# VH-VL binders against q0atu2: the designs that were tried, part 132

Target 1, 119 residues: q0atu2
Amino acid sequence: MLDKKARIRTSREYRNVFEKGKRLSGRFLIIYYVENALDNNRFGFITNKKIGMAVIRNRIKRQLRAIVREYQGQVKNKHDIVLVARAGIGKSSFEGMEKDYIAIMKKAGLFARNANKID
Key: E = the ipSAE of ESMFold2; O = the ipSAE of OpenDDE; V2 = 0.75 times the mean of E and O plus 0.25 times the DockQ between their complexes.

## First folded at step 6 (VH-VL)

Design v48 (framework fv_recibokibart)
Fold by ESMFold2-Fast, scan of step 6:
Structure v48 (fold): chain C 119 residues (1-119), chain A 121 residues (1-121), chain B 108 residues (1-108)
Amino acid sequence: as target 1 above (119 residues)
Amino acid sequence: QVQLVQSGAEVKKPGASVKVSCKASGYTFTDYYMHWAKQAPGQGLEWIGEINPDYGDTNYNQKFQGRVTMTRDTSISTAYMELSRLRSDDTAVYYCARGKYYLSWDAFDIWGQGTLVTVSS
Amino acid sequence: QIVLTQSPGTLSLSPGERATLSCRASQSVDDSYLHWYQQKPGQAPRLWIYDASSRATGIPDRFSGSGSGTDFTLTISRLEPEDFATYYCQQYESSPYTFGQGTKLEIK
């Protein structure tokens, strides 16, 4: 569970990340990211109808939040980051999603060290 | 400014193919899906399909499946829709429109001016 | 496919009156995937309302959208001359994405 402070909540805030941010694509995930003027990171999650039925989308969203939470201590401070699940993610394993997240965050330069579980 | 500019009107014979272009400017081309829609004279709008400009993956309305091909060229920020084996009922204005697939709303917020395709023998 | 049925097909009103345009879906559509477009003759459609109730940039506050499930409404509280156009609802709930047949708003 991410704290309210760590969540992107409004359509306006999502729009800011999409329009001003950088984009980087992985196998199952796309991230959009931009520096913010806050003292913390915020995350948003998009799981659209292309992924599948509501039960699949809700499972994916929960799993992505769990992955983000586990690695949040490795993320460079002061960023708004939106994770967009690609259609193929519904067939991915939890480990596959986790590996893709780590890879894209490292490539984006958003991880300060080697990615380790903070638990 | 953000705009989509389409190629000019085409007149084709039945059985021919037509390829319409849609050139994007004022935004990052790969951040938005590109959609295509048909509007026959005096009729409403019909969705033809979409392309992800980043990876080139497509999704077509079954009604046009097998006759439509969507492509893009990221070096010139241009999307293309090719319709083959043209029939008289393909006479219509064809629109391109951008949609943000990553927003839940995925609305078509910017539209091209339209391209009139006339199919006549 | 999801069929969107708009009613009335033609709505004849005078400036200053309230307009109510209906869009009914053959199956449930999440309001996040229901949008409205305005089209004038000879012009491309223009996004008017997105996510059932959010006004697009530059759209006057006399326009409002509402609804959920299968029943959606576009309301114009006080018609101005420039509002007379055809309005289309559209769903992005499932492929193929579909439009309603349109409601033509015309001067009485």
Scores: ipSAE 0.006, ipTM 0.579, lowest interface PAE 10.2, mean pLDDT 85

Design v49 (framework fv_recibokibart)
Fold by ESMFold2-Fast, scan of step 6:
Structure v49 (fold): chain C 119 residues (1-119), chain A 121 residues (1-121), chain B 108 residues (1-108)
Amino acid sequence: as target 1 above (119 residues)
Amino acid sequence: QVQLVQSGAEVKKPGASVKVSCKASGYTFTDYYMHWAKQAPGQGLEWIGEINPDYGDTNYNQKFQGRVTMTRDTSISTAYMELSRLRSDDTAVYYCARGKYYLSWDAFDIWGQGTLVTVSS
Amino acid sequence: QIVLTQSPGTLSLSPGERATLSCRASQSVDSSYLHWYQQKPGQAPRLWIYEASSRATGIPDRFSGSGSGTDFTLTISRLEPEDFATYYCQQYESSPYTFGQGTKLEIK
């Protein structure tokens, strides 16, 4: 569901975020983030097979996209943000991932003050 | 052993579509973007596009936009490139190649053997 | 798009000679995003030099790469018979990623 415009699509754009961006670690997620020169935010995602079997990884990918989409309006504009799933995320609940995402984004200063959405 | 193995040669008529496969082995398929390049007979290399094999996001060279579709199947570590509405100037060897994008400064270090696609009327 | 122009298009030399291959970009390319590939007839390209100056695994030390900005060079200090091939530079600075047209190194 995440709009094409809101995704990091090229390998070079991922490289830019890793090389120039800041890094912040949470319980289940690491984010890398950098300001962009566009009119909008773009999100990228990285998962690792150590997370678990295909069924678990596919669930995590779907849920991460859903969480990012749900909170996209809370994110300060003009950033490229890459979410890297840590080992152990496969054992988390949707609520656990969501809370970790909110906490990381707030700590990074990327979230608006009031980002408490429960949907 | 890290390798990319492509499907065999194809002969097509103008207007048809062709789908080339590239099977990866010896590494974590989702850690590398998969790139596709074209080389017409006696010519140089031309980049067609790339796909993120984990999330399926694609980026195509505008020259091929609207005719190329890249997909993958992570369960069998295989990437696909489909080129539609074929014309005679699509006759070429098509290569897949992997490129790192996560935390490493790397080029296209592993290439498939190439797939010859011949388009003739 | 960034255009890479290689010169000369064909370089005719004898074994033992020094070869200098040029790659010029239409706009600045960070050296970390400039790579060189070797291709022999009937074969897939092979990564040869990455990040302008680093030799890929197994590439002999007679090969060296240099350059920055818009001007990059691949040098072979003493040509061996196995070095005669086509060499392509490639930029990864911006999409679409592009290759030069190639320099064919042939025996004189």
Scores: ipSAE 0.546, ipTM 0.854, lowest interface PAE 1.9, mean pLDDT 90

Design v5 (framework fv_recibokibart; at its last look DockQ between E and O 0.06; V2 from the best seeds 0.00; counts 0 for: pae E 11.1 > 2, placed apart)
Fold by ESMFold2, look of step 7:
Structure v5 (fold): chain C 119 residues (1-119), chain A 121 residues (1-121), chain B 108 residues (1-108)
Amino acid sequence: as target 1 above (119 residues)
Amino acid sequence: QVQLVQSGAEVKKPGASVKVSCKASGYTFTDYYMHWAKQAPGQGLEWIGEINPDYGDTNYNQKFQGRVTMTRDTSISTAYMELSRLRSDDTAVYYCARAKYYLSWDAFDIWGQGTLVTVSS
Amino acid sequence: QIVLTQSPGTLSLSPGERATLSCRASQSVDSSYLHWYQQKPGQAPRLWIYDASSRATGIPDRFSGSGSGTDFTLTISRLEPEDFATYYCQQYESSPYTFGQGTKLEIK
């Protein structure tokens, strides 16, 4: 699990990222990201009912959290980052989600490909 | 075969706009980012910006922000770059290039042939 | 933005010689975001080396890339006539994605 200090928790925090942040779309994910005033990163995760039933949405959230945890040591600090699952994510494998995450984080300039994936 | 074919050379007056097209073939257009670069005569390459053809999201070099618009038409696998308020130092060859997605996350492995835009009065 | 400075600007050598082309970054660049392109007059650039050291498909093994951090090198162990061209380095560490100004490798 991500440390509790590394989680976006409140509606206000989520709104700040959506309203002030940049948006990048991948094949299965959308990220929104903005610089924060902290010394660390924070991550948020959004799935909606169009993805499927609650069991499916919870599975996708768990998979996304696992991916973020695996690569969090490569993410540049001081950012709030929200991952939004796109409607087609249910057709993706875990590996497909992982590659998509790496690609969009690289595009955002937030993710160093050569660094160790755990830190 | 995988290729990018750009529209032909253009001659424009200062203050005009130009719209360059880049037609993709031989691959799934919406699965790869499209980039645009400028090369003034006798000079090096300058990145202008990129577009995600699937959603149309763009990211521009701040130097061109406010003058450049990148669009696409997925039904004909074509990307476009429009540059407005042209001036003489916009005279250059403009390239489109595809970003290699799964071997190197941003190497430009396929380039268009280039489009010469000449701005003169 | 990250500035890539290539040196020398022009390198005059004969076939059979060893060429060393330098690319220096103003900030650290992860090797996976550093690429090299070859361009001949009247042609589009071609991907040559990606991820600092990996040769693109069909590129001869006389070409090698190396380096990390702020210093990267393209080496041609034994120049062939077809190798005389302009070479550009490129970074994708952070937007705007920048190119070096190029090194023109010309026949002496």
Scores: ipSAE 0.007, ipTM 0.603, lowest interface PAE 11.1, mean pLDDT 86
Fold by OpenDDE, look of step 7:
Structure v5 (fold): chain C 119 residues (1-119), chain A 121 residues (1-121), chain B 108 residues (1-108)
Amino acid sequence: as target 1 above (119 residues)
Amino acid sequence: QVQLVQSGAEVKKPGASVKVSCKASGYTFTDYYMHWAKQAPGQGLEWIGEINPDYGDTNYNQKFQGRVTMTRDTSISTAYMELSRLRSDDTAVYYCARAKYYLSWDAFDIWGQGTLVTVSS
Amino acid sequence: QIVLTQSPGTLSLSPGERATLSCRASQSVDSSYLHWYQQKPGQAPRLWIYDASSRATGIPDRFSGSGSGTDFTLTISRLEPEDFATYYCQQYESSPYTFGQGTKLEIK
């Protein structure tokens, strides 16, 4: 799991990202992202029942956190980023999900220039 | 049909702990933050804290920091608030209330019926 | 924290009269994050006005909310017997999400 300081924790923090952030859609994920006033990035996650049963949602949550954690050090600093899982994500592989994350984050320009795990 | 049902009244001694439950029904439990509020007898409302039912992340009022613990069981759509090291001024009615946080307004639109907690020696 | 101060503490009026309740914030609050609740004795609070000026579901049009910045108002154009209760304002601008101390609207 992500460190406490690397997580969006409050409802108001989520609201800020949705209201002021930019939105980009991938195949399996939608991301909302906005600059913050901190020295670190914070991540939030939205998983609705449209994704599937509780077992599926729990799997997706674990996978998304694993992906975010894996690439955390390669993301530009000072961003709040919320990942919203799309309905089709329940049928995707981990590799497919990871590929989608990388693609959408690249499109958003959120990876550092010297990132070495995103090729 | 949407409602929050809280556990029954509690009587506790000073220094003890109390755990109040709040069961949600009629909506998707994880789509709303769950909040808790305190109302002492004849007094106003005081916000205690909030929890994200999907991930368990909490945010507490500093006034209660160190004594309050909020948890949830998603399998039964139930939120819990535990208050420890009880003292007489903890005597109050405690409410749970939901608030939307995903692409919606943030007001407390649904409230539990309240749980009276009495702390006396 | 943002402190909300309501005035008056108690408002004594008769049915048919106009009621004006004030809520002042210690710092600016976006209208989208200012809400009002009604509470009657022995009952839980009920959402009454949200986003400063939007009536919750089932709330009569004699109730209206207005204001911005640090000054907000709840107005009841013509009081009905069922309107006598305590009203609380609340801000969701920043944590902690504080309440005003309440205005008790009682029958004169």
Scores: ipSAE 0.899, ipTM 0.952, lowest interface PAE 0.5, mean pLDDT 95
Fold by ESMFold2-Fast, scan of step 6:
Structure v5 (fold): chain C 119 residues (1-119), chain A 121 residues (1-121), chain B 108 residues (1-108)
Amino acid sequence: as target 1 above (119 residues)
Amino acid sequence: QVQLVQSGAEVKKPGASVKVSCKASGYTFTDYYMHWAKQAPGQGLEWIGEINPDYGDTNYNQKFQGRVTMTRDTSISTAYMELSRLRSDDTAVYYCARAKYYLSWDAFDIWGQGTLVTVSS
Amino acid sequence: QIVLTQSPGTLSLSPGERATLSCRASQSVDSSYLHWYQQKPGQAPRLWIYDASSRATGIPDRFSGSGSGTDFTLTISRLEPEDFATYYCQQYESSPYTFGQGTKLEIK
């Protein structure tokens, strides 16, 4: 799991992302994101009851954290990012969810593909 | 309809620990942060900390850091606040309160009834 | 931390009078993060005004909140007997979230 410095921990920080952040919708995920004044990224997650029963929501929570952790090194630094699971995510495969995450992060310009490329 | 019901009064000796519960009903427990506040006899309110009930992330007031632990059990929609190494100045009414954090208000719109914790030798 | 100072500490008035309660912050607080609570003896606080000026559900229109920056005010245009209580302002601008020390509104 992401260390505690890489997580949005306070309710105020969530509100900041929702009020001031940009929004981008994918097939299974919505992201809200804003630049922060820190030297690192922070991630938050919303998996509301419309996703399904507890067993499904717990699976989604585990899989989203795993995906975010796997790709955290590719995310442009100094952002607070909240992932909101859409109702249909419960029927998605892990691979489908992962592909959706990558697509929306790229579309948002948040993946630093080759940050120090020299050519 | 929406309510937070806290556990009953406690009397503890200095150095002991106390664990107060706050059971939520009438709303989706994981959609609201749970906050805890302290009110010493005849005094005002002091914020202790908050917990994200869905993911378990916590944030504590530095004054209580190291002595307070907040947890929750989503299967029974209950939040807990444990305060350790109790001192006489921990004697107070402790309140839980919810705050919306997803696309909505962050004011404390619903409060528990309070739990009196008395620390005496 | 942001310190909220309420004045007066006690306000003694009669029903029918206007009450003006002040809350001053040690640092600027966006009005969206300034809230007021009412508390009666033996009871939990109740949300009264949120986002500096919005009345919570069921709160009579004789109550109004105003202010910005460091200076916020709760006004009761014409006091009713049930309005006598302690009022707390609270900031949600930054953690740790803090409350003022309270203004006790008591019947003269």
Scores: ipSAE 0.728, ipTM 0.890, lowest interface PAE 1.2, mean pLDDT 91
ESMFold2 (binder alone), look of step 7: mean pLDDT 93; pTM 0.948

Design v50 (framework fv_recibokibart)
Fold by ESMFold2-Fast, scan of step 6:
Structure v50 (fold): chain C 119 residues (1-119), chain A 121 residues (1-121), chain B 108 residues (1-108)
Amino acid sequence: as target 1 above (119 residues)
Amino acid sequence: QVQLVQSGAEVKKPGASVKVSCKASGYTFTDYYMHWAKQAPGQGLEWIGEINPDYGDTNYNQKFQGRVTMTRDTSISTAYMELSRLRSDDTAVYYCARGKYYLSWDAFDIWGQGTLVTVSS
Amino acid sequence: QIVLTQSPGTLSLSPGERATLSCRASQSVDSSYLHWYQQKPGQAPRLWIYDASSRATGIPDRFSGSGSGTDFTLTISRLEPEDFATYYCQQWESSPYTFGQGTKLEIK
């Protein structure tokens, strides 16, 4: 679970990331990201109904939060990042989502190529 | 049809708490932030706060911070606003309203019918 | 917080007349974050104009919104009896999201 300060909490802040942010697509995830004026990173999540039924969406939500929390310490400071789950994510494994997240974040320059999981 | 249906009027004593519900139907509950607004008798609208119904993240107007708590139950598509330590100036109609928060504009396009909360001894 | 000031507070007109309602912001508001609502006594507000100039679904062509920066206007070209209500502007430029105090359109 992420600390409240590490989450995008307001509707306006989501809109800001979508309007001003850069977009990068992976296999299962799209990220939108922008540098913020804070001393910390904030993460937001979008898991729309196209992913599948409630049982699938709830699994994806849990797994995405776990992945982001696990790698939180590797993310370059001062960014607002929104993860948007693509329709195909419902068919992915946890490992598949994790690898996609790492690949996207590295390609975006948001953390190191040899990023390790946080303790 | 898309609609928000709120719980009925409440009469409370000063110092009590009140919990208002807002049941959504006709749309995907988790695709829209749920907002709450206050309208005192004969006055204009005042925004209280918002909740992301998918992930539960909240943001409150500083004026109500410490007295307001927003929650939701996705299994019944219902949002709740609890206001504690009630004062006479909390007497008002309270509205819920939905607002789109991704890849679309942030407007309150659907509103609940309002819940009158009266605070008196 | 951004303060929205509406003028006039009350506008008394007859059906058939043109109404012009002003909303001025204490600091710049991007037009995509300024919206107008109509409210009749005993009813919830209803979205009327969004993104400063776009009519919500079902809103008649006689209503138009305009403006940018700090000055926004709602215009009703020819008042109908059902248009007499209170109109609120609202900004989503920054939290806390705020409403103007309202302009009440009343029959002369």
Scores: ipSAE 0.653, ipTM 0.863, lowest interface PAE 1.4, mean pLDDT 90

Design v51 (framework fv_recibokibart)
Fold by ESMFold2-Fast, scan of step 6:
Structure v51 (fold): chain C 119 residues (1-119), chain A 121 residues (1-121), chain B 108 residues (1-108)
Amino acid sequence: as target 1 above (119 residues)
Amino acid sequence: QVQLVQSGAEVKKPGASVKVSCKASGYTFTDYYMHWAKQAPGQGLEWIGEINPDYGDTNYNQKFQGRVTMTRDTSISTAYMELSRLRSDDTAVYYCARGKYYLSWDAFDIWGQGTLVTVSS
Amino acid sequence: QIVLTQSPGTLSLSPGERATLSCRASQSVDSSYLHWYQQKPGQAPRLWIYDASSRATGIPDRFSGSGSGTDFTLTISRLEPEDFATYYCQQYEDSPYTFGQGTKLEIK
């Protein structure tokens, strides 16, 4: 699980990211992101009913948090980033989601050129 | 029909705890934050806090000094607000209300009917 | 925290008259985060106007909202008997989200 300080916790902060942020779509993920005035990154997550049944959505939630945590050190500081899972994500493998996350973050300019998996 | 249905009235002694429930129906429970507000007799509305029902993240009004805990059970689309160490000035109607935080306006468009909590000796 | 001050506290008018309700914020509030609710005795609040000027679904066109910055107004062009209620403004600009103390519309 991500540290409390690394999470977007308030509805107002989610709204800020959606209204003021940039949007970038991948195969399984959409990210919305905006620079924040803090010295750390914060992540939010959206999974919706279109993904599938509760069992599938709960698996996706766990896997997305794990992926974000693994690559936390590669993300440029001072951003609020919301990950929105697309309907097709339920049929993806963990590796597929991980690759999509890395690709979209690099395309957004939020990852270092040599982003690596962090244990 | 979209609705929020709250648990019934409670009478508590000072120092006790109360847990109010708010059952959602007619929409995807996890797409909206659940907010809680207090209205003392003859007074206005006071925001207590909010919970992200999908991930469980909470944000509380500091006025309640760590006495409030918000939780949810997504399997039954129900949110809970527990208020501990009750005082006489906690006597109020407590409302739950939903607020969209994902790609639409954030106003509290649907409210529960309210739960009267009376704190008396 | 942002304090919302509503005026007047009580407004006594007759059906057919125009009502103007004020909501002033202690700090600037983006109009997208200023909302109005109507509450009748014994009932839960109802969303009335959102984003300062947009009427919620089913709200009659005699109701209008306006304003920006620190000054917001709810106007009822021609009062009907069912409009007599308490109206609250609310800000969603900054946590904790706050409500004004309310303006009670009562029959003269």
Scores: ipSAE 0.601, ipTM 0.856, lowest interface PAE 1.6, mean pLDDT 90

Design v52 (framework fv_recibokibart)
Fold by ESMFold2-Fast, scan of step 6:
Structure v52 (fold): chain C 119 residues (1-119), chain A 121 residues (1-121), chain B 108 residues (1-108)
Amino acid sequence: as target 1 above (119 residues)
Amino acid sequence: QVQLVQSGAEVKKPGASVKVSCKASGYTFTDYYMHWAKQAPGQGLEWIGEINPDYGDTNYNQKFQGRVTMTRDTSISTAYMELSRLRSDDTAVYYCARGKYYLSWDAFDIWGQGTLVTVSS
Amino acid sequence: QIVLTQSPGTLSLSPGERATLSCRASQSVDSSYLHWYQQKPGQAPRLWIYDASSRATGIPDRFSGSGSGTDFTLTISRLEPEDFATYYCQQYEYSPYTFGQGTKLEIK
């Protein structure tokens, strides 16, 4: 499970990411991201009505949290990142979502490569 | 039609607690934050706090922190605000209101009708 | 916390006149987080102007909002009888989110 401290909690914090952050779109996901003044990353998730019924949205949200948790160690520190599910994500496989997440995070420069003990 | 319907008026004694409900309809309950505001008789509006209905995470105005608790039940699209250790200056109309935080920069666009809470001996 | 000071506290005017309502913030507020609400006695507040200058759905053209930094204004170009109400400004940039004390617009 993604720890509570690693989540965006307030409406204003979400709006900060959307307003001041950079936007990058993938096949099934859009990310908005901005550097924060904290010592950790925080993630938010948006799985709105356009995806489908609550059952589908809850499944997508659960699967996205699992993906984010799995790759948490590869994400460059000090970022607030919001994942927005696109309408087509309801028809995607878990692997499809995972590949899209990796591709978009890599393209955004948010995956730490050649990280060492100092970083 | 999008609407927020609040529970009815309450009369409480000092030291008691009150729990006000706010039932949402006409939209996806988890897509909007739910805010609560206080309006004492003849006075202006004071923001109490907010809850993310999807996660349950809350953020309270420090003035009410320690006495206020916000919860929700997604199965019935209802948000709750409980205020404990009631004082006479808690006598007020309490409003719930939804706030957009994604796709739109709109403020509190839909409000409940208000719940009058009277604290008297 | 951010203090919003509205002036005047009460504004007495006649239908057909122009109304100018002021909201001053104790520190700079991005206009994207400054909103105005209308409230009539016995009713819930209603969103009127959002992001300092955008009219909410259904709000007549005679209403306009402007301002930036610490000074914001709500203007009603030609008052109609239904416009007499209390108007509140609100900032949503800094927690706790705060409202002004209101300007009561009443018939002279």
Scores: ipSAE 0.381, ipTM 0.776, lowest interface PAE 2.7, mean pLDDT 89

Design v53 (framework fv_recibokibart)
Fold by ESMFold2-Fast, scan of step 6:
Structure v53 (fold): chain C 119 residues (1-119), chain A 121 residues (1-121), chain B 108 residues (1-108)
Amino acid sequence: as target 1 above (119 residues)
Amino acid sequence: QVQLVQSGAEVKKPGASVKVSCKASGYTFTDYYMHWAKQAPGQGLEWIGEINPDYGDTNYNQKFQGRVTMTRDTSISTAYMELSRLRSDDTAVYYCARGKYYLSWDAFDIWGQGTLVTVSS
Amino acid sequence: QIVLTQSPGTLSLSPGERATLSCRASQSVDSSYLHWYQQKPGQAPRLWIYDASSRATGIPDRFSGSGSGTDFTLTISRLEPEDFATYYCQQYESYPYTFGQGTKLEIK
């Protein structure tokens, strides 16, 4: 689970990211992202019923939060980022989701140069 | 049919707490924020706050901050609003309403029928 | 907080007439975050117009919304008996979300 300050918490803030943000698609993930006026990054997560039953969606949400937490320190500050899981994500491994996340974040220019896992 | 069904009317004494429920059906409960609004007799609407049903994060109107608590139970698609330290001016109809927060407009398109809470000695 | 002021507070008209309801915001509201609701006595509010100008599902085309910035209008081109109700504007631009005080449209 991410700390409260690292999560997008309000419906209006989610809408801002979707309406004003840039969009990039990966194999299993779509990200929407926009600069914020804060000194920290905030993340939001969207899973829909097309992914599968509640147990699968809950697993995907936990895994996505774990991946985001792992790479938290590599993300350039001042961004609100929403991850939207695509229907096919239920067929992916944890490693597959992680690889997709890294690829998208690099493509978006959201990783600091030389960024790697926080460990 | 998309529907929000609220619990029945409550009569409470000043200083008590009240907990109103809002049961969702006909849609994916976690795809919409659940909002709560107050309408005092003969008056307009006042937004109380919202909860993300997916992970439980809340955001409250400062006017109610410290007295309101919103929760949900995803296993039964039900949202709750608890208002504590009740005053006579808390007498009102309380509504739940859903608002979509991703990939579409976020207007409150579906409302519960309302729950009358009367605070009297 | 953004204050929404609706005018008039009460509008008395006859069926067949045109109604114009105003909603003025204390600061700029993006049209995508201004919505209108209809409420009849004893009933919950119903979404009527969203994003300032889009009719909700099932709402007759005699209803139209317009406006931007701080000035928004709900217009009913030819009143029907079922249109007499209270109308509320609402902003979703900033927290806390607020409603106007309502315009009661009553039969003359």
Scores: ipSAE 0.401, ipTM 0.823, lowest interface PAE 3.3, mean pLDDT 89

